# Miniprotein binders against q5uxb8, part 9

Target 1, 222 residues: q5uxb8
Amino acid sequence: MPDAVRRCPEDGFFEGDTCPVCDGAGTHILDGARRRQLSKFVSGALRHFPEDAGIEVDKAGWTGFDALRVAVERQYDWADAAALAGVIATDPKGRFERTGVGNEAGITTAGGRVRAAYGHSVDVTLDGTDDPVPATLYHGTAPRNVDSIREAGLKPMSRQTVHLSESAAAAREVGRRHAADPVVFVVDATAMQSDDRRIVKRGTETYTTDRVSPVYLSLLEK
Key: E = the ipSAE of ESMFold2; O = the ipSAE of OpenDDE; V2 = 0.75 times the mean of E and O plus 0.25 times the DockQ between their complexes.

## First folded at step 5 (miniprotein)

Design De3
Fold by ESMFold2-Fast, scan of step 5:
Structure De3 (fold): chain B 222 residues (1-222), chain A 85 residues (1-85)
Amino acid sequence: as target 1 above (222 residues)
Amino acid sequence: SELEKRIKELEELLKELAEKLGLPEPEVEIVSVEGDEENPKVRVEVTIGGKVIAFAYGSSVERAKRWAAELALLELEEKLKELEK
């Protein structure tokens, strides 16, 4: 269980019982159970269901802190701006990034933007780059989609772009959001790039493209 | 609709993950529909064995179901990963 979140007026949010800077007790913000619930909601809203949470995220994944606060307050009567700021500031898993508040991200309950983080080096990779693309990429999907993909290729469907993974394991993990036992397609990224198909790096193991023709695809054998 | 399609997909995934965890079949229930016409607030809960594992509010039944099911999926995936360690 996560520790409770408390707030020191001078030093900002902290976890546990005592401010690490001034040794004061501070003010209680969230117990561990509510901290966990709110953290899961915020993570899910930023990564999986922003529209249903009532927020808008831009192409780089950013949403306004105030918009996220409204969404949080709609879902939880016990949560407020301090609860949201505290969850973001004290997150031990590094799931969140906050910008536009200078070095006050650990203390301010207002302003700035928030997004989900893929890891601590996220700004360069998450925003997309023209970094070298691996020769082979992967796409995880539900078994029921195999025949359609072989016929028509990969299309974005409800997403703006087609998402590809750097490894079969990462693709299988992504595919688990659509099937308990996903299958993996192998993508010939070298051939795609030779045919002037653009592939853009979006994270440490994630790449995007507009579509993948069947000629670049083969099913990974088990 | 795409929303209804995703809800069905989520319901199937929740059932499969619950089975892998040795749990009863998850139930998705509309708990309340609050009546502000400009801002309707629907509450949906996902329960397993009578225990609420996730809930969500939405501006429609479909949005609340989608949202509650997505949270329930995250909950069950985390439990499965903990057992696999």
Scores: ipSAE 0.018, ipTM 0.438, lowest interface PAE 7.8, mean pLDDT 78

Design Df
Fold by ESMFold2-Fast, scan of step 5:
Structure Df (fold): chain B 222 residues (1-222), chain A 85 residues (1-85)
Amino acid sequence: as target 1 above (222 residues)
Amino acid sequence: SELEKRIKELEELLKELAEKLGLPEPEVEIVSVEGDEENPKVTVEVEIGGEVIAFARGSSVERAKRWAAKIALLKLEEKLKELEK
């Protein structure tokens, strides 16, 4: 459990019971449990679910402090601008960066921009969306590739990953980029995931995986 | 109940693999459950040593926990492969 967050009028936010600058008690802002809960939500909103939290993050990860405050107040009736500012200012894990407020970041409850600091969920976000995967996926290919796929499975070849579609129609359309009359493989995604094979959603109807063994594949007879 | 049993099995495997890799015990944490009542959104994170290594979102706590734990397990399996090469 983290320490409580308190506020000194002169020295700004601090953790624990005593201001490190003036030794005063300050004013209570958040207990340890609420501090942890709010910190988790803010981190998640910045890294995993900005749209659901009602905020916009730019390509560098920044969002406005005031927009984030509105999201926080919507989520928790006990949280306000001081709670948000305090969580950011006193974060022992260094998860947050705030800019646009000069030397007032430890004191001010308004203005500036906030983003998640590097190092936490970067690999997970780069691996794409972690939404549930359909039980069945599809791969479109040229007819000449059928025999090699049946024997060796789907491999990325020159690509980093194997691309799969959510429908036979979408897979066939992708396959038309390589052949006028493509064929479609059915992928048993449920069996793959039961065998701990990773499949990740990367767009509206696009999924990726490292490879697909022949045991998960069957040719769509159409 | 069957899904809960599968989640516990995944969490135990995750803990065992982390121990094998010399890592702290993984923590599976619910981040948020305060979504729309008709279409709730649950976010779950897996932390090891204070770092978030995996997350998942779903329409229930059980679904989100299962996927987050599974993604974390796959990440640790990849780390084990790197050590064994």
Scores: ipSAE 0.006, ipTM 0.367, lowest interface PAE 10.0, mean pLDDT 77

Design Dl3
Fold by ESMFold2-Fast, scan of step 5:
Structure Dl3 (fold): chain B 222 residues (1-222), chain A 85 residues (1-85)
Amino acid sequence: as target 1 above (222 residues)
Amino acid sequence: SELEKRIKELEELLKELAEKLGLPEPEVEIVSYEGDWDNPEVTVRVTIGGEVIAEAEGDSVWEARERAAEEALRKLEEKLKELEK
């Protein structure tokens, strides 16, 4: 369960009980359960079901903050602009990007554009980043996929890109969503980048690429 | 796109059947969206005139909508057959 979302008048939105900047208690915005519900809805609306949520997402994945707020208010009678802004500002996974509000993204309850940082099943094209890429990345998958991955490599399947994790543990957690006993592939990210294969950091621990050829893959030992 | 097209087709059939039965337009509502983003637990409800006709779960909004629409359509088709009797 995630921590509650609170608001400091001076420092903006934060998670937990105490402002990390001023040590004040701030004002309650969302409990952990509502934070979870709202963040899953917003993430899904931006990645998977914008039409059903009543929003329009452009080719780069962006929608207006106000349009998203209207969608959120239609979905939950307890949610408002502050709840939406707080969920976006405090997301520990870095699933959301907000632009058009300068340095006020952590504070403001209006304006700008919002998009999912990764994970789209809808047709969007995301720009690259200059964030450093670790030498080794990981991909968790169901055991049934091992033979096909060894033959053809990693392909996006139902997503627009292949998702890679920065740790074996994180990859295993992703894999558990698809199998009780997932396996983890080790990705030679250094070799990929040396061969001009683009890898982009998205969110806090997620990296994306178009595909991973078998030459860069090995199974993590038990 | 294939699944999305099929769902729109099912929802249009549901709307037509509701009209034939003299019922209001069906409403499709996401009741809950929970779980992890890569494996969400979605519940969708089909309501007609304030009455819940169907409720279904799926691993995506599209999957849950397809299941809910199929169940709602089945129930309305049964009502139509009973009226024909």
Scores: ipSAE 0.000, ipTM 0.240, lowest interface PAE 11.1, mean pLDDT 82

Design Dl4
Fold by ESMFold2-Fast, scan of step 5:
Structure Dl4 (fold): chain B 222 residues (1-222), chain A 85 residues (1-85)
Amino acid sequence: as target 1 above (222 residues)
Amino acid sequence: SELEKRIKELEELLKELAEKLGLPEPDVLIVTYEGDWDNPYVTVRVTIGGEVIAEAEGSSVFEAEERAAEEALRKLEEKLKELEK
């Protein structure tokens, strides 16, 4: 387990019990367990699921500190700007870079931009590639959701994106996260694009969109 | 929470078992996150030395972490038992 995160008003965030600069005790920010939990979430949001976490990451991997703070506060009711700043400033694995705050990155609870310092190899932000979108995409879901989807379409609910797969098999694999026996919807991506609905490629077999109206959906049912 | 405490204990046990087996420290990583903040669908993966040991899904980060860690722990315990036969 990592050490707790504390804050010295003069010297900034530190790990453990004593400020390395002034030997003061500082104030408590996060215990080790919460530090670890928040660090894993922040790392994952920056590297693997930024749009699902509600943040926008540019092609170099950067996101605004404030946007990341909003995502963190939504995920954990105990987390705030100080918790986020502390996790970033004291990360022993060097997973994070922060810029735009001068030499105050170890002190400030506001401003600047943050990115993952490593592990970008595969997940450098996809920025929504301009790669061609297939004519047909797929969405896997739990059978209990079929009626509501047929009536209202696919919606992200809390301003998250809708995820679509490029094959029925990939959609079923995604759907297994939601139900043992998922069903698959067929999405008419050509019709969506002709109606100026944006679809963005996020990974090898994954696409995102704002929402999918029922008019573009049909159930793949055997 | 009770679940957070359980996850911490599981991850400490994973580290101890990996050390006994002469393996690097396990890494627990969120691979995918989808859906609403109050109804997310999350996949978590446990890797050791770049090899996937376990993968699990859940309706929250904590649930997926617990499941993935439990699966990884069972696999490492089985390996240790075989070596100590």
Scores: ipSAE 0.000, ipTM 0.271, lowest interface PAE 11.1, mean pLDDT 76

Design Ds4 (at its last look DockQ between E and O 0.31; V2 from the best seeds 0.00; counts 0 for: pae E 1.6 > 1.5)
Fold by OpenDDE base, look of step 8:
Structure Ds4 (fold): chain B 222 residues (1-222), chain A 85 residues (1-85)
Amino acid sequence: as target 1 above (222 residues)
Amino acid sequence: SELEKRIKELEELLKELAEKLGLPEPEVDIISVEGDEENPKVYVFVEIGGEEIAWAVGSSVEEAKRRAAEEALRKLEEKLKELEK
């Protein structure tokens, strides 16, 4: 089960028992089970069944936070604005994007727009961001995948795009979903961009690209 | 029931194929969406390694599970084929 969602009054939503910024306990928002359930519903609503969920998504996949809040409150009697905001803010998979909430994006329980960052079955066109791409990105995977990646590079699996992480730590966390001892590939994002390979920032510490050729990859040494 | 038997078979095949591919065990989430009281919709999602590989909707849990399992299996078979090239 995922960790619980808590809210620090100063630092915003976090997963686990202790605020990663101030070490405070914060306020309990959701247990792991409800977090998983709500996250799945929200992602499904935004990706697959907006009509059934009672929301509308525009051509870029956006829905209003308040509209989505109404939908989740209808679906679950225990869900509220804080629960929704917390799930969005703490999603480890980078599934959600939230805009229009200023610097309080990680704290605010009202306003703005939300969309899924990827994995849509509904017809949406995700706009690119002009956010700067770091020179180096990372990809976490299982050790068993190393040879395949060295030969064929990174290709989308279930997702339409390859997901890259901003840090080695984040990449390892992604990789832990696949193996107990994940390996991290280093991606030469600068070289990719120089070769007109598009990399787009999606969500917190997440970047997406269509494919990464082996020429841009190296294994991070432990 | 025949349907339940089929679901179990599909789930077993899915697990086996995931193992062959060196993937973690598939995780299944079920969500009932009460949008229409007259036509309840059940959504089933299949995730492997935290990534959604398949989903399906049905009028019952069993129907949705069957469909989701079949779709997941198809996706994994495609992946296997790619690795064999």
Scores: ipSAE 0.666, ipTM 0.882, lowest interface PAE 0.6, mean pLDDT 87
Fold by ESMFold2, look of step 6:
Structure Ds4 (fold): chain B 222 residues (1-222), chain A 85 residues (1-85)
Amino acid sequence: as target 1 above (222 residues)
Amino acid sequence: SELEKRIKELEELLKELAEKLGLPEPEVDIISVEGDEENPKVYVFVEIGGEEIAWAVGSSVEEAKRRAAEEALRKLEEKLKELEK
């Protein structure tokens, strides 16, 4: 189950017991079960059934935050603006984007626009990068991490993004930072891009993304 | 019912395929959305590792579950075939 969502009066929404900025307890917003329910409804409405949810998405996938708030309140009597803002702000998978509120997207409970970052079945065109991305990318890691990565995928630890290598050899070289005999994961970048996940070139051999779900990963044999 | 029996079959196959592929157990989520007063729509989603791999809509939970599970199986079988080639 996901962690509960709480709200720090100064730093905004967070998951877990204490604010990651100030260590304060904050105020309870949603338990994990309702967080999951609301996240799934919002994801579905933005990706697949905006009309049935009572919202409209534009050509770029955006809908108004306040229109979405009305839709979630209609769907669940326990939902409100804080619940919606909290789910969007704390999503661990990067499913949602919010704009039109400046740097306050993790704090404000009104205004701006929201869209799913990927996964649409409705006809939208999301902005993205023009830089070419190879069909296959690689990630080198310590052998002890294999089981956790197979289960949860690649997540940004303290780096803000996941780093991927252009070749298996480059990935092994990077992975030696963590182990003498690293393991290499193969990343299906074509499938990720087909699902509208963003991958950005950051150097001659390095690419970044927010997360890599297990469905895009396999172990490199040998 | 026969539909419930088929859904159990599909869910077990999904679990087995995910395990064979080294993936987390599939998770199924159900969302009922108001449609016409007498014709609600039910959405079912199959996720692995927090990522939606399949979804379906139906006029009942059972119909939507069956359709979503079948689509999820198709995708996982394609992934398995790609790995074997």
Scores: ipSAE 0.583, ipTM 0.845, lowest interface PAE 1.4, mean pLDDT 84
Fold by ESMFold2-Fast, scan of step 5:
Structure Ds4 (fold): chain B 222 residues (1-222), chain A 85 residues (1-85)
Amino acid sequence: as target 1 above (222 residues)
Amino acid sequence: SELEKRIKELEELLKELAEKLGLPEPEVDIISVEGDEENPKVYVFVEIGGEEIAWAVGSSVEEAKRRAAEEALRKLEEKLKELEK
């Protein structure tokens, strides 16, 4: 179950019980169960069923925040703009991108456009950002997968691309979904790019590539 | 209630197979969407370890659940066979 979503008036939305910036308790926005329900609806609407959700998604996957809010409020009588903004701002999986609100995406309950960062079944073209790719990226996985990955590398299972994390902590958190004691692979992104392997930033803390050869991988102990 | 019994059997098989693969328990999410008021669509998503491994749509919860569970089971069985090689 995900943590609850709360709001600090100065620092914006956060997950759990304590604001990471000011250590205050903030105000309650969504419990874990409603957070999960709303996040699945929002991701589904952006990825799989925009028409059925009553929103329009452009060729790049974008829809207006206000249009999405209307759809959310129609779907759930307990959800509002704060619930939507909070789900987007605190998504641990990096499923959402929000633009048109400057540096206020973690705080504001209005304005801008939203899209799914990945996972579409509808016809969209996701252009990567021009942001620099870190020298090192990370991939979290279950210990049982170590030997296979060392032999064959990282390949997409049911996705079009391999997802990589910007930090070991983020990768370990992703890996916890696959095992209680996940392992983390270190990806030599500098070497990959030197070999003309494409790595693209696709959302908050998320990078994608077609595959990662074993030569670019090493196991991060601990 | 034949369909409900089949769904429960599929869910248990999916859980057992995930455990055999060392994966966390599958999570099933059900989203009922009112497209046209007389024809609601039910979307079911199966997620393991934060990764969406299968999804389906149907005119009822039971039918969508059966389709999603069947697809998820098929994918995990394929993964198990790969690892056994």
Scores: ipSAE 0.438, ipTM 0.755, lowest interface PAE 2.0, mean pLDDT 82
ESMFold2 (binder alone), look of step 6: mean pLDDT 78; pTM 0.730
OpenDDE base, look of step 6: ipSAE 0.653; ipTM 0.874
ESMFold2, look of step 8: ipSAE 0.542; ipTM 0.827
ESMFold2 (binder alone), look of step 8: mean pLDDT 78; pTM 0.725

Design Ds5
Fold by ESMFold2-Fast, scan of step 5:
Structure Ds5 (fold): chain B 222 residues (1-222), chain A 85 residues (1-85)
Amino acid sequence: as target 1 above (222 residues)
Amino acid sequence: SELEKRIKELEELLKELAEKLGLPEPEVDIISVEGDEENPKVWVFVEIGGEEIAYALGSSVEEAKRRAAEEALRKLEEKLKELEK
């Protein structure tokens, strides 16, 4: 089950019990069960059934935040703009991108555009921006995968790309979905980009790439 | 019904296979969307560890569940076969 979504008046949406910036409790927005329901509807609407959800997705995958909010409010009588904004802002899977709101994406309940960062079954061509990418990225995984990754690198599963996190803590949290005691790989993103390997920013603190060769990987020693 | 029994069997097989792969328990999500009255739309998604591994459309919850569970099982079986033993 996902953690609840809460809102800090000053720092914006967060998951769990305390604001990561000010340690305040904030106000409750969604419990874990409703967060899961709404997140699944939103990702499905953007990837698989936009017409059935009553939204229009352009060639690049974008829909207006306010149009998506209307669709969400029709689907669930308990959901509102804050619930939608919170789900998008706190998605640890990096499923969503939101633009057109400047630095307010983690705070604002209105405006801008939203798209799924990956996973479409509808006809969408994602623009491949590589701006800006941190020098170091991270990947959380189950301990059983360490030997395979050291030999063959990181490879996508199903139709997904390889997902990388901006911080070791975020990577470890992602890894907890696959194992109780995940390990974290450090990715030399600078070296990858110097070798013309493309890395694209997707969602909150999340980046994607086609694959990561072992030469760019090392285990984080903590 | 026989369909409901098949769905339960598939869900148990998915849980067992996920355990063999060291994965969390599969989670099934049902999304009923508004649409043509003559063509009801039910989407079912199967996730493991927050990752979507399968989805299916059906004209009923049971039909969509069966389709999604069968696809999920197929994918997990392929992953198991890909492991170097």
Scores: ipSAE 0.293, ipTM 0.660, lowest interface PAE 2.8, mean pLDDT 80

Design Ds6
Fold by ESMFold2-Fast, scan of step 5:
Structure Ds6 (fold): chain B 222 residues (1-222), chain A 85 residues (1-85)
Amino acid sequence: as target 1 above (222 residues)
Amino acid sequence: SELEKRIKELEELLKELAEKLGLPEPEVEIYSVDGDEENPRVYVFVEIGGEEIAWATGSSVEEAKRRAAEEALRKLEEKLKELEK
């Protein structure tokens, strides 16, 4: 089960009980069970059944946030714009992208466009974005993978691309799904981009790349 | 009913196969979506360890569950065969 979603008016949506920025409790948005239900519905609507959900997805996979909100409110009487925004902003799997809201994607309950970052069965072509890539990105993994990663770098494995997180905390949470004591790698995204390695924003805090050579990697000290 | 019996058999097989593969227990999520007022659709998703393994649609919960479970079983059987190679 996922953690509940809460909202800090200044710092935006977060999961769990305490805002990572200000240590405040914030306002309750969704319990874990409803978060899971809404997240799966939104993912399915964007990937598999947009027409049946009452939304239109363009050729790049985008739909308006407001149109998606209407679909969500039709599906669940307990869901609203805050619930939708919170699910998108806190998705640990990186399933969603939201554009057109600048730095407010983690805070705003209105505006922009949303798409699934991957997994479509409908006909869409995913493009790269012009959204800025942070100088440093992170990858969380199980300790057993450290030696392999140091030797061969990060490879996509069962996924089409390597997934990177915007923060060490987000990477640690991703790693925690595979190990109790995850390790975090620091990725030198500036060096990668200087070497013409493409990194693409695929979610609010998630980035993808084809692979990451060991030369761009270092372990984050605990 | 025969359909309910089949679904139970499929759910047991999915759990057993996931365990043999060292995977978490399969999770099933059900959505009823009114794409058209006269033709509601049911969607069922089977997820393992956060990854969507299979999905299906139908005009009833039971039919959609059976279809999704059968597709999930097929994919897990394929994965097991690849690991046994």
Scores: ipSAE 0.100, ipTM 0.536, lowest interface PAE 4.9, mean pLDDT 79

Design Fs6
Fold by ESMFold2-Fast, scan of step 5:
Structure Fs6 (fold): chain B 222 residues (1-222), chain A 95 residues (1-95)
Amino acid sequence: as target 1 above (222 residues)
Amino acid sequence: MKKVEIWVTIETDDPEVLKEAIEIVKRVAEELAKELGLKVEVDVIIEGNKVYVFIEIEGVDEELAIKVALEIAKELRKLAEKKGVKVTVDVEIEE
């Protein structure tokens, strides 16, 4: 169980019972149990389920602090900007990076951007390595991304791999989280595997790969 | 020592199936960690009809983490085939 998070009015957030700078007691922000819950949610939202959390993560993994705060406040009625700032500032594992707030990162409850700062994702199969990959897979995206995808293909984002759906409907649902009228790319999985490109089953309806070259992509006509 | 984070996303419209799936994930993770003498922490985040299960294991390497994730996936696959449950498993390594 992690230590509680407290706040010193002059020195900012700290973990445990006493401020490491002034030895003051500060004020209580989060107990250990809630600190753990919030830390796991923030880590998950940045790395595993940004769409479900309602945040947008850019190619470098960044999201706005204020957008993340809104997501946190929706998830937990006991959490606020101070709770979020405190979790990020005191994380002993160094899993969060915050920028855009100068030397105020340990103190401020507003502004800047947040990113997951460590680790890497590893592809795993749902129930082993022998399940066949469908001949065709799908990727849903916002219309604004079409031109860049046609030129450069599909590139990994916050999750370090490219995620593909088993059906056009599932891909459209994923894309709908980022645009009201998403577009769907068709992925020629047979051609990829014939060219020795690895595609891994990650869930009941999801697959991953390192990258998808434009040669394997076509836009689904609607 | 290396720390490994396993995320399991479970989606279904049946709350009893969600409950069963969560217990399967916890049981498999705890049994494997106990057999290997490792420390394991399990947390559950519920959002509508989706559940995210977070498993953190200390003192394991990438190969063992993948093995644990695959065993969890195998058990959940049986449930998914019977009940229409959607499952995704992610493994993250922290050195």
Scores: ipSAE 0.216, ipTM 0.644, lowest interface PAE 4.3, mean pLDDT 77

